# VHH binders against Leucine-rich colipase-like protein 1 (LRCOL1): the designs that were tried, part 4

Target 1, 137 residues: Leucine-rich colipase-like protein 1 (LRCOL1), of Homo sapiens (Human) (a6ncl2)
Amino acid sequence: GYGPQKKLNLSHKGIGEPCRRHEECQSNCCTINSLAPHTLCTPKTIFLQCLPWRKPNGYRCSHDSECQSSCCVRNNSPQELCTPQSVFLQCVPWRKPNGDFCSSHQECHSQCCIQLREYSPFRCIPRTGILAQCLPL

## First folded at step 1 (VHH)

Design n9 (framework vhh_7nfr_2)
Fold by ESMFold2-Fast, scan of step 1:
Structure n9 (fold): chain B 137 residues (1-137), chain A 121 residues (1-121)
Amino acid sequence: as target 1 above (137 residues)
Amino acid sequence: QVQLQESGGGLVQPGGSLRLSCAASGFTFSSYAMSWVRQAPGEGREWVSSISESGGSTYYADSVKGRFTIARDNVKNTLYLLMDSLKSDDTAVYYCATYSPWEYLYDYDYWGQGTQVTVSS
């Protein structure tokens, strides 16, 4: 049970340790993250803000508030994804960045999905040259 | 469409070892932090371990620290849980999932079907 002798130990916890209150953490920031189903001590932003984790672009979502971009839209399938915002604050379709595994050119932001070496997986690769060529190997 | 398929469970004696695998498809695996969660018979789901997108950071429940190791292979789109020094209390169905909390709700985006681990002599 909960007893009257129970004391609060406010020892400073390091980044990644479970927490309940901001002051338990050396960072003075205890919030939600992508790594655990409970709040963890989290580093503050460069502006000393303690911000809860929100989903990056490409993550599946159900509501705009889940996404860092505030854009949760049906992009290229029946599922909704966190998508980037344009400079005019409009939600734009998300596609895989360079380096990601792919099965078709359409999946990649570069529109280029190639295999660079024998037996290696297909990856999204930047188009190169004056005509933005997608060169297979 | 996201698919997560766990495998590698089975019956082992106390002190034994198992390696669980989770084959992921339908999404950019390397862009997601991944977790293992277990559910013992008659109990709620409990978080076991998490690994960051790159594999550079890992976190473990106190009950499994020093005994379990989480790992991932982003080339094979596979998540692993290496389980050593198994105890009867580790008996559960093990699920792989992506952890994605809402502002007011904590839940996983997607769960696999699970793989049964039974520790008994």
Scores: ipSAE 0.014, ipTM 0.359, lowest interface PAE 6.9, mean pLDDT 77

Design p1 (framework vhh_7pa5_2)
Fold by ESMFold2-Fast, scan of step 1:
Structure p1 (fold): chain B 137 residues (1-137), chain A 125 residues (1-125)
Amino acid sequence: as target 1 above (137 residues)
Amino acid sequence: QVQLVESGGGMVQPGGSLRLSCAASGFTFSDYAMSWVRRAPGKGPEWVSTISGSGGSTSYADSVKGRFTISRDNAKNTLYLQMNSLKPEDTALYYCAKDLYYDFWSGYSDAFDIWGQGTQVTVSS
C-alpha cells in the first residue's frame, strides 16, 4: 500500500492527484488540466509546461523523451545517446513524443494519434500491446 | 528497459474469484497511474480499472463495479486486480498498462504508454 505523507509538501503525490506546486508531485510536474481550472501531477514526457530537465546531447538514453533534442539513437556509437535532430531517418523533426496532444497520426513519432475515451484529448500513443493497431478503447 | 508482466489468470467457474498481478520494472512505478484493460474474443479492447500513482484514487468500468478491486504495492512495484463474482462475460485477455496521463477529475485514463503481454481469464464450467 501507499502510506500518507501529508506533513511533507514535497514529492509525495502520484500522477493524477491535485497539486499546487511541481515539488508536491513525485514526477516533479504539476500542470493545468485543459478542461478544468485544476492542476494535476503529470509525467514529465507530456508536451505541457513541465520540461524541468532533460539530458543534453552525448548522454546515455533509453527513450527520445529523456533528451533535450527528443532524439535517442545508436548512430555510430556502442549505445544509445542523445543526438541533435539533424538525423532525418532516425529522429524526424516536427514529430511529437508519446503523450503529446495531436491532431493527426503523422504528427506523432508513433504514427498514432487517437482519443482513447470520449471527451478526452487526442494524444500520441505507442503502437504496442493491445493498441498495436492504433484503435481507440 | 521498461517491462510489465501480468500473471494470475486461469480458468474458473461462474461466481468464482481470481487475483491478477502485474510486475513492473524499468520506471518509477509510484509516479504513474496504472490501468487494467481487457480484450474478449471477437471484441475490441475495454478499459476495466485505473488507480492513481499514490493509490489514493480508483475508478472502474460500470460492468465491473462492486465486483473488482484494483490495488497496488509501490514497495514491490506490483499492480493487482481482485476479481470476485466472475461471470462468463468477464472471459478475456487482461492487460496491465502504464498511463501517460490520468484525468483525476473525470476518473478516465486518456493516454497509455506501455502495455504488458496479457494474462488469460476464462470463466466457464
Scores: ipSAE 0.000, ipTM 0.184, lowest interface PAE 17.1, mean pLDDT 72

Design p10 (framework vhh_7pa5_2)
Fold by ESMFold2-Fast, scan of step 1:
Structure p10 (fold): chain B 137 residues (1-137), chain A 121 residues (1-121)
Amino acid sequence: as target 1 above (137 residues)
Amino acid sequence: QVQLVESGGGMVQPGGSLRLSCAASGFTFSYYAMSWVRRAPGKGPEWVSTISESGGSTSYADSVKGRFTISRDNAKNTLYLQMNSLKPEDTALYYCARGYEDYIWGSYDYWGQGTQVTVSS
């Protein structure tokens, strides 16, 4: 159908719906919101800005601009990763928090990467016991 | 759109082998841990195996340890499951799933369409 009902549908796509233009979305914001290269209806920031998604800390990167922090560094890891930026605008070392998959102790903030169960993935876990040991619980 | 497309399933005799593949598109494959999960007739989903984003860490369910091998080719955006010494108990729909156990990259429950593996019993 042609007419008012068709036109009513132009700007009422909800958050997460595929879009091509900002005006298609109820939020008036159509941008990338994940690692996928697809534009989706996205909430505006608290400052009413429509900003494209950028990689959080821990994601692999090739350029500073890919990261929310604007820090893409190799810092004690074999891969370049998005790392936090200090209050003095310096890129600080980032390591995986407890719960993340890991391949070595050095990847983890806890310096502990172990397999909790024989069939479980290796994960960053808190060091345990009075001596802060890296042991299965 | 995130897409995961499984292939390589089929019918096989006990003791046989199959290799499952999962072609990923719509996201940066190398940034996500990937898993294989299966659902046998009349049972709930059972986690089979997980591989880290780099492929440096792998883990397996006790029921498949020593028989199955998970691997990935990040250049081809493809996940694999090599299944050896298949048992009738391995009969199930096998799903490729984007990492669901990593708090930094989020909990992802996106699954492919599944591929059927049938081992005669």
Scores: ipSAE 0.000, ipTM 0.104, lowest interface PAE 17.6, mean pLDDT 75

Design p11 (framework vhh_7pa5_2)
Fold by ESMFold2-Fast, scan of step 1:
Structure p11 (fold): chain B 137 residues (1-137), chain A 124 residues (1-124)
Amino acid sequence: as target 1 above (137 residues)
Amino acid sequence: QVQLVESGGGMVQPGGSLRLSCAASGFTFSSYAMSWVRRAPGKGPEWVSTISGSGDYTSYADSVKGRFTISRDNAKNTLYLQMNSLKPEDTALYYCAKESWDYGDYVPYYFDYWGQGTQVTVSS
């Protein structure tokens, strides 16, 4: 387990609540999505659209240079996705790509299968940035 | 053009059962995880359940574990939610949602397409 889940303060807006500024939201991310035409508090991860960096693993891509990993490949997906590089600095499709559901670390190309939130499914997660050690947040 | 169309909602008494369906088109259905998300009157959206593209992995919100079962028929491009032992608290508009690749497992609700929803009302 992750320990006790932090409860939302009444002064912080939860996911799906209307917002005007990022700081109003517990997630620190206020953006538009397909759920509503208005800006809503949206899940924030270092991989979401609230960050203006090169595409993290799991994002759709058309060229290797678009990805933080410098690897844009089709791994049992209908389209190319940014995926972690192998230890040989080559894209290899022999394990599950980032974003796939998993039951063990070794199933994943990243060798990381974790549940980042209490009610989320276990998924293959890239070992980059805040998740380099494959530990739940 | 991605389309998701829900059906199967209705009125049922507490303890009853309903089965929801979601017909999907415009994308390779078996390649994407699918979820059910509900919105009760005056409340924000609540994630209910997710199923992987293959159907091999499922997950459920704690409030529905043991009562609801998510399933899919990839040959028919259809997602299902079997709801048993319904409670008044399950009254909501139920949406079919297609998962995005932006690590929705950080938090429920990160999806790129939603249907229009089907109403479920549990009352006596």
Scores: ipSAE 0.000, ipTM 0.124, lowest interface PAE 17.9, mean pLDDT 70

Design p2 (framework vhh_7pa5_2)
Fold by ESMFold2-Fast, scan of step 1:
Structure p2 (fold): chain B 137 residues (1-137), chain A 124 residues (1-124)
Amino acid sequence: as target 1 above (137 residues)
Amino acid sequence: QVQLVESGGGMVQPGGSLRLSCAASGFTFSSYAMSWVRRAPGKGPEWVSTINSGGGSTSYADSVKGRFTISRDNAKNTLYLQMNSLKPEDTALYYCAKEGYDILTGYYEYFDYWGQGTQVTVSS
């Protein structure tokens, strides 16, 4: 593994390390990475602010206030999910970003859902370089 | 120290159901995506299902879509696999897996920890 094996020094995690509480991080800021549904030690802003955590798009939700977008779409799928909000304050259907798990090309913003390694899950992959035609390596 | 302990396997007849559990410890469970992987006798490992850290995004192998449901309880550090309408082809050792990050590709593309597995046998 790449994380600390001992519980000693858990309060001094560096940027990008998984965290559960702000005080675990040297930055004193533990928030979500919008590209992945993981809570990571994050740098504070220039004004030393650590913004409050709310569920990003793609997370399961039970109320609009749980989502960063304030959009928790109910009855639009078998599961309630945090979805993006348009500039007109309308909740729009969620399309998964690059790196998210998928079951079909249509679920992904890139329209590419492939398995890059034999035993790994399918993921939304950007159509760039050798992956432009959305074929496994 | 990362530990994953699977349980809930057993013997069942075709059409039956089983629920597998995976107890996780040694890492911040709520921060990682989790997967189920199986290995049938004489075959290589086959990815079955994945769930993201928040539980809102799931993915399934074509062979199990509509029959299996992956879920998690972050308060209990536990991963589940509900298996319905079991077939003889589902007979395998089932493993709980924590996903690892591949630096070269920039994606989570492999499993950095596996449990010991729990046996599922579907036979008449």
Scores: ipSAE 0.000, ipTM 0.314, lowest interface PAE 12.3, mean pLDDT 73

Design p3 (framework vhh_7pa5_2)
Fold by ESMFold2-Fast, scan of step 1:
Structure p3 (fold): chain B 137 residues (1-137), chain A 122 residues (1-122)
Amino acid sequence: as target 1 above (137 residues)
Amino acid sequence: QVQLVESGGGMVQPGGSLRLSCAASGFTFSSYWMSWVRRAPGKGPEWVSTISTGGGSTSYADSVKGRFTISRDNAKNTLYLQMNSLKPEDTALYYCARDYVWGSYEYPLDYWGQGTQVTVSS
């Protein structure tokens, strides 16, 4: 959909300054540059996506998207860690089909886990029609 | 396979009425509970109404009780929503959805139509 863009002016840091969040930077991009192991305000070009810093293998994680490997699993460890895909080749965990009970979007093959009515359990739902973007109620 | 096609939406002034229709195909319509769900701009989906297989049981969201009436014609494989006393807050895309109640638990909505736009404005 088309509409006027909302503007949020929470940027003050210039390129190369240390940052923790994208909105701290005038470029609206806070990521690791190729020259330093620090998160710095980085230029955002029209053809370059501003990728957030992702955790290397061995770091504690709660979701696959936090990891450079896109793999956050418990592998003989008391907690979930970012793990190389090559360790078990199946870092895509078995995902629940439509209709199954769920507690998060990532559990579902559809990547959509919602509660549509009061007191109904959360269930895996197809991402079609009104739920194409999987917005919760 | 399964198809749900909504129609009957449009622009109406506050206090007006509209009747939405949903043409179902690709499944045994009379074997499924059916629901209407809507989504207003910038908001999440809101369940509106549900009807049982034979039409003997209906339920409505509190926001539409007394104003909306859900019905079905199993011979024509069609679901309806009669909307009366429309308010600006009823402005939304309205979706027909296949529903199912199995035993002691609700089965979630598993197929949706494309939706029909209802705009209530003065």
Scores: ipSAE 0.000, ipTM 0.111, lowest interface PAE 19.4, mean pLDDT 70

Design p4 (framework vhh_7pa5_2)
Fold by ESMFold2-Fast, scan of step 1:
Structure p4 (fold): chain B 137 residues (1-137), chain A 122 residues (1-122)
Amino acid sequence: as target 1 above (137 residues)
Amino acid sequence: QVQLVESGGGMVQPGGSLRLSCAASGFTFDDYAMSWVRRAPGKGPEWVSTISWSGGSTSYADSVKGRFTISRDNAKNTLYLQMNSLKPEDTALYYCATEYSSGWYLGEFDYWGQGTQVTVSS
């Protein structure tokens, strides 16, 4: 698969239920708010929690995931900029699957291209861990 | 835009202690969980610890549990990592990241920070 994490989620908790991790919740958001002293499944829009901040179009970028558009390309510019998605740009639809060789995060469906061991090739891998980031498996 | 400036790294002998700091700006610090992530040369990044937006909840990687303590000062927009009983395997560049900003990609040098080097040797 092409998921952000290589993790089996068996729980589907609703808003307000106690949780330990984001993936336990249907909202994919498990956090503390000022109304409760413990972590609860919460809507992503409450207090901006669980919502990633992303760059607007026109900002310099290195990776697709930095941009609100999920598209970071060098079109007619010497710099890579956050750009609206287009059927003619690399941002859609072509992405390499997990396991393929890669040279940048934006080449991968997972948007994660890392070297797992010294002297190993860079490969597309699913995002793992609490950050749902490009972390070693 | 988001700016994260790590500091407090250095060289220390095994069993020593260091306190890392991360000064945050360009976003509402109080609304986001914060994390520490480290990377040794030739290895991928490893998540170390996370603290909730209020500071009321913390999580640690098994490799550092009981030795490291994460904390934050929302009035100063600053994140901390107290590292005790340091081991050679803790040698890495340490980065701070915003939990809900995809972390790794905002952890490119412009927005996540340059990192702070921790070296534990002899």
Scores: ipSAE 0.000, ipTM 0.086, lowest interface PAE 18.5, mean pLDDT 68

Design p5 (framework vhh_7pa5_2)
Fold by ESMFold2-Fast, scan of step 1:
Structure p5 (fold): chain B 137 residues (1-137), chain A 122 residues (1-122)
Amino acid sequence: as target 1 above (137 residues)
Amino acid sequence: QVQLVESGGGMVQPGGSLRLSCAASGFTFSNYAMSWVRRAPGKGPEWVSTISSSGDSTSYADSVKGRFTISRDNAKNTLYLQMNSLKPEDTALYYCAKDWGYFEYSYGMDVWGQGTQVTVSS
């Protein structure tokens, strides 16, 4: 296949199933825990990584958005950790330009990744302008 | 099978210039951001520069800003690093790397090939 094409969030996976993104899980929470060495769909609780709280450097993470630095990388550690932007490749403030295929808003320089037409791939588009489709709600 | 082959290194005096190239194969080059990473003997890897899949966005380590320029030719599946005003501290083995993007739960960078040696000495 072609790039990711999603008309709605994939929230079909139950607790304990392997995942890569929060929206794949019915709990809307995909995180690493002590049960397995990879990310699993996990119950959303006030003490889990899926809260709207941002983790300081040194904390375990599964996604860049969990970290205050917006950087979740594996370096000389067996676990993904929140890491200062200045010290690692994935923490470089590079992002996809308008027109590129994307799977999340944070991949795009515009911070806007949407599907403009039914069955078309998700692409990075400008936040402002005629369509204004990524305006905050 | 991802393969990245670096070339263009050599010996230069301080203030000199070199252009590094990275020939990519085994993946759709135009779909991935690319980076240059360097490593001096006995030191950890240091990120140097990144360029977006289209070539429209670039970023640089503070140590090389204003001196190095990253570019790419998607038609030739080739990544470049133009290095000007070279300093002894730029002496290292230089690698090119393919970025995965945020949709992967994995280390977001592949480093392939032998690297190309850059030595800056008087």
Scores: ipSAE 0.000, ipTM 0.089, lowest interface PAE 18.6, mean pLDDT 68

Design p6 (framework vhh_7pa5_2)
Fold by ESMFold2-Fast, scan of step 1:
Structure p6 (fold): chain B 137 residues (1-137), chain A 123 residues (1-123)
Amino acid sequence: as target 1 above (137 residues)
Amino acid sequence: QVQLVESGGGMVQPGGSLRLSCAASGFTFSSYDMSWVRRAPGKGPEWVSTISYSGGSTSYADSVKGRFTISRDNAKNTLYLQMNSLKPEDTALYYCAADTLYYGSGSWEFDYWGQGTQVTVSS
């Protein structure tokens, strides 16, 4: 969602002026200054680069890149929130195909990682073939 | 007029506990994610914890996980931070901060800040 009116991104603010986005500042750096508890336009230096703060899980977002998890999704909420990758399918990284070794269900495309017999390795298996184990009644 | 007023800080011995409160007014508290940010003497600001606008999601810095608990009461427009097992390293000025629903890419976008409350953990 959106708060107060979006400001046009113009590099017009000088050092020490209040800001919300890097683009608002002539320095292209908007961060918390140790001299003040607010985000201010700050000099960009080679020794102390302007590192963007990335939002933790639960924080409102508009793009995946804003989140520490790289996952910004609308999950039963009117707003997009930064979400752990392990929570939702759409933010889960590449998963192992059937037959590959695994250590957890979420590693597999099938969402099923089981040990078929004693002392055998755990493998990604199709859910339909082992419904009673991976899709309980 | 936006106001964020922190309270509950003080001096405690290592292993002690404190509960910080932040009373908010002048904006729709229930529409903002709320955070606690601290600043130790001679160091830059350190993010401590965030709670979503609904209270349904929380996040903590690794240095405080298991010891601190963030909570909010939207009916009272109040944010809390329960601090347990305090360490000398927790000595800092603690700030309550609010952010808008609109976030640009990759920056600290806090709309409102409190005056801070001092927490000192004696040796």
Scores: ipSAE 0.000, ipTM 0.092, lowest interface PAE 19.6, mean pLDDT 68

Design p7 (framework vhh_7pa5_2)
Fold by ESMFold2-Fast, scan of step 1:
Structure p7 (fold): chain B 137 residues (1-137), chain A 121 residues (1-121)
Amino acid sequence: as target 1 above (137 residues)
Amino acid sequence: QVQLVESGGGMVQPGGSLRLSCAASGFTFSEYAMSWVRRAPGKGPEWVSTISGSGGYTSYADSVKGRFTISRDNAKNTLYLQMNSLKPEDTALYYCAREPFLEWSYYFDYWGQGTQVTVSS
């Protein structure tokens, strides 16, 4: 089902409070910490932009999701770099990134292709939180 | 705050075309898959089409495949639905909806007020 419609107002949560979306936090930053099993409102720092801070083109990467372009490939480069997804450059990842539509687990970088709602298409989902086992609820 | 505003609906004769638009604000548009969902009078909601955040992947309901095209302009924070070869059974209120990005609800977390499409002879 498509379920109930909800509108969220900015909650103005302080640093360290549990969150699900960036807009809930006064910092406009809701990220997972290495020492915490869930996402918390975190400070926006000069040293580190809000995670997931997505890398600009030209940065070294390991996964498509790290890049602002959603494209992490070797294109005439000795390293895998964030590359523009444009008509002038081909970005052909081996597997589909998170959020893309799929027909099997093997199509996804996450190895997880599930249907979260009965009326929606299957999509590549990160193996995190309740979806760590790649099972729909 | 997240807002979705649909436009482009209207009355059209069978075989005609319409282009729906959805203006999005209050979130990083390119990070979310977006969908079109419709509700005909007296019926439940029907998913119509989805497009990934990058625009690289699209999916359609069997009832609209080959006739409708979903697209997006991430620079303008706008979602589109090009509807061709419209049929009377396409008559419905059309909603722009944001798919949850690993949200716990398993439902569309936001959708707009809807825009009416009426196909009549």
Scores: ipSAE 0.000, ipTM 0.090, lowest interface PAE 19.9, mean pLDDT 70

Design p8 (framework vhh_7pa5_2)
Fold by ESMFold2-Fast, scan of step 1:
Structure p8 (fold): chain B 137 residues (1-137), chain A 122 residues (1-122)
Amino acid sequence: as target 1 above (137 residues)
Amino acid sequence: QVQLVESGGGMVQPGGSLRLSCAASGFTFSSYYMSWVRRAPGKGPEWVSTISSGGDSTSYADSVKGRFTISRDNAKNTLYLQMNSLKPEDTALYYCATYDSLWFGELSYDYWGQGTQVTVSS
């Protein structure tokens, strides 16, 4: 009944898991496409129903929200273009680089602040290789 | 370097069975959802099956449900597809791919490997 319904609303299903509502998925996207007949949790992309059409990199823009990257800046150009996010483009607030001490994922440029060993300090870790999912070893 | 190598294909008569394998290297296999995709001669790619990173969730195309079983061995970085009760319409080149690559609008199975041929004929 009530408890299972509450529990379902708090679930964080991974990409590829069956779903009925967007909120069940970590990606906030539960949809169907030509490659899969079932509604599955899927990444937010321009090709999916979950992402309102936004301009790809290189398109002319006037506001950050128009771009898939959420970054509309000049790159030595007389016009503003949608560009990949970068601290050098002023679209992303400065965050701690890999190796720095941290207290939350949000502090790190990698969005990953983990403790690799039981007694080691929390540090900003790159999301690569065995740490791609930002899980402790 | 990231690589996926498919094997286990062959020729079989209708009603036969085959077990496909996909050896993964160069990335954290255990962190990725994996899929099998097939391409019949002269046709576009068709999704066959997907398995979650931990192996606890699976999904199948209606055309193969009840006949095919997807599984994985994260300790060996290997993906499997057990194919039973094979039909002539299952004849195709079979590829493994990360599920993520299928959703970015570009099937990377040609990049990842050459696939393994399955031919079902009398």
Scores: ipSAE 0.000, ipTM 0.095, lowest interface PAE 15.9, mean pLDDT 69

Design p9 (framework vhh_7pa5_2)
Fold by ESMFold2-Fast, scan of step 1:
Structure p9 (fold): chain B 137 residues (1-137), chain A 125 residues (1-125)
Amino acid sequence: as target 1 above (137 residues)
Amino acid sequence: QVQLVESGGGMVQPGGSLRLSCAASGFTFSDYWMSWVRRAPGKGPEWVSTINSGGGSTSYADSVKGRFTISRDNAKNTLYLQMNSLKPEDTALYYCAAGDEYYYDSSGYLPFDYWGQGTQVTVSS
């Protein structure tokens, strides 16, 4: 069989380089991603899986196919962003999920951006239970 | 408080089926990509499947493709995994996880934001 040195010679391409086989890439991962229609050397996921990379919600995009959501839309800004789909398969404007830092209610999916305590940062808070009216505790 | 609570695990014979559920609370479920991750005895975690926030796009590990189906109900804040044609090698603790495993920042990868406690699946006769 083949020696270890011969196997190492197959793994020479860095992330983002064009590839045809996994072994060509230092990452051992050659797959389609949102950067090009061709297969590129791609980092493996945290679980060491070689998966197609697509941009998550909130990332800049040029085409729907670049986004994990398949939605690349302009949200009242010059930048198109990857946005989630509603339950009716509509591309919803990007809004920050609960827990994210915020500056206004409009930035949050919950439409609620408050300080829970006097010196805490403003965060997107769900409008549920005691916080249904979006008022600080 | 964020919670992900898995259910639907159990014992099944090879070739059988199980449906796992994950009830989410404490965050806006419909904004999150959701995944199933499993851990077999004595092994590290293995990614199984991911579904996007709207439910229209799914991805599967090669080991489960064609046998498992991931789905979600955003009105009920629930994630599902339909497991068909189960094999002994599918025996594992199954976790639901919230977050974007495909995110690549300057440090490499973004881990899942939230994890459940897991539900046991045992495929044996």
Scores: ipSAE 0.000, ipTM 0.076, lowest interface PAE 18.8, mean pLDDT 73

Design q1 (framework vhh_6qgx_2)
Fold by ESMFold2-Fast, scan of step 1:
Formats: sequence, C-alpha cells, structure tokens
Structure q1 (fold): chain B 137 residues (1-137), chain A 124 residues (1-124)
Amino acid sequence: as target 1 above (137 residues)
Amino acid sequence: QVQLVESGGGLVQAGGSLRLSCAASGRTFSDYAMAWFRRAPGKEREFVAAISWSGGSTFYTDSVKGRFTISRDHAKNTVSLQMNSLRPEDTAVYYCAADYSLYYGDSEYEYDYWGQGTRVTVSA
C-alpha cells in the first residue's frame, strides 16, 4: 500500500492547485469554471459543481462518472456536457442488471453497487424505495 | 505498475477491418482505466476510445463511433480495439494507455502508462 508514488496520495492538493479528479483535492472537489482555463481544487461550498456528488444534465464535465446520467459527451462543442443517455447511445454500453456482482456504481444499470448485508458481496441494486439514495442503511 | 505492448497493426484497404490488441504485463490491469490514442503523420496524438476498469463503461471520439469497439479480457490481461469500415483518415500509429483512476478521460495527460505504438495504414 504505502509508497512515494503520486497516484497513491490522492487527497493532498489544496485549494487552487491543478487537478484531474475530485479525490486529488483535500476538498474532494475538482472543477472548471469560466474564470479558469483548467480544472482546479475548489471549496466544496461552491454550489452545484460538487454537490450532489454527480452533476445534473447541462453541466460541464471531463468524465462520464461526474454526471448523474453517467454520460459526458462532446457533441458539437469543444466542451463536454452531462447529457441524458437516451440521446447518445454511445454512453449506454452494456451494464450489469440488478443482482450481478459489481465493483462500482457505474457498472450497474441502476448506478447503484452496494452491500446490503455484512459479509455479502457488492451487487447491483435497484434505486427504489428506501434504496433510492443508493445507501445500505 | 503496468507495461503495455500493442499488436495487430498492418496495411488494410479502405472498408476493411483490423483488430488491435494491447497486452499488459507485470501485474493485473483490472484496477486501470484503459484507452487507445492515435497519431497521424505530422499531427498530435488524438483520443480514440476508452474503457473503464470493469469493462462496463466505454467512451469514443465522434469520428469512430459505430465503427470501432473497445473491449477487455481480464483472463488474458488484454484490451482490444476492433476497427471496422476503415477509412484512409484512420491511418496512424495507435497507442494503448493506462491510468489508475475511477474516472476515464480523453486527455493524453491523464494517462501514466503508454505502449510503444502499432502502425495502421489504410489504402484508398
């Protein structure tokens, strides 16, 4: 586990430092805005960019997993935007159905990969009722 | 740590198909997002396709959507790029790239490990 490698130290960057992923920042927020030409570590209090943890449709993005739709598409712009999956089928590869083993939320059609019981494997769970927020408790 | 080796390049006629493979060695690459980039003669590297560590999510550049398919085989520690309906504009050296990340991107600067490249030439 431990080493001097940069990729193993993902939460060390302070506000204003260049970043590629939210996890690199101590604030857990790596965003781009019209005032900066690149993504920077940003305070989590900046509305809608890092909360909820996935961006709604129409927001600027760098990766599919940043978007609530899991679809970050560069259509007719040099800039990627979070887009509904049904508009661009390329963002809807085969995803695991409910009940399948998973390692991340994005692997599942439901976008929910959790353990319902201790010592059980992670599985794709439907986002309905008590599990609408994709939390086991 | 991962070392990448590309294979499958060659000369094909327009409209033909070619399958590129990227073999990872040293350790399993199941924790890595993988991507294919290409560089045409006299041009900078261009993003082609990316696949998540699970293989459940893929992303393509618009010029190859519907023609190219990226996939991975965890048992063989390999990532493949199936290229169909090839055009002369697809002529380039194709590179396999890997990054330890939950988020896969289309920027070459987000990838830490690169292969040596394999040449693809599409004749008219």
Scores: ipSAE 0.000, ipTM 0.091, lowest interface PAE 20.1, mean pLDDT 70

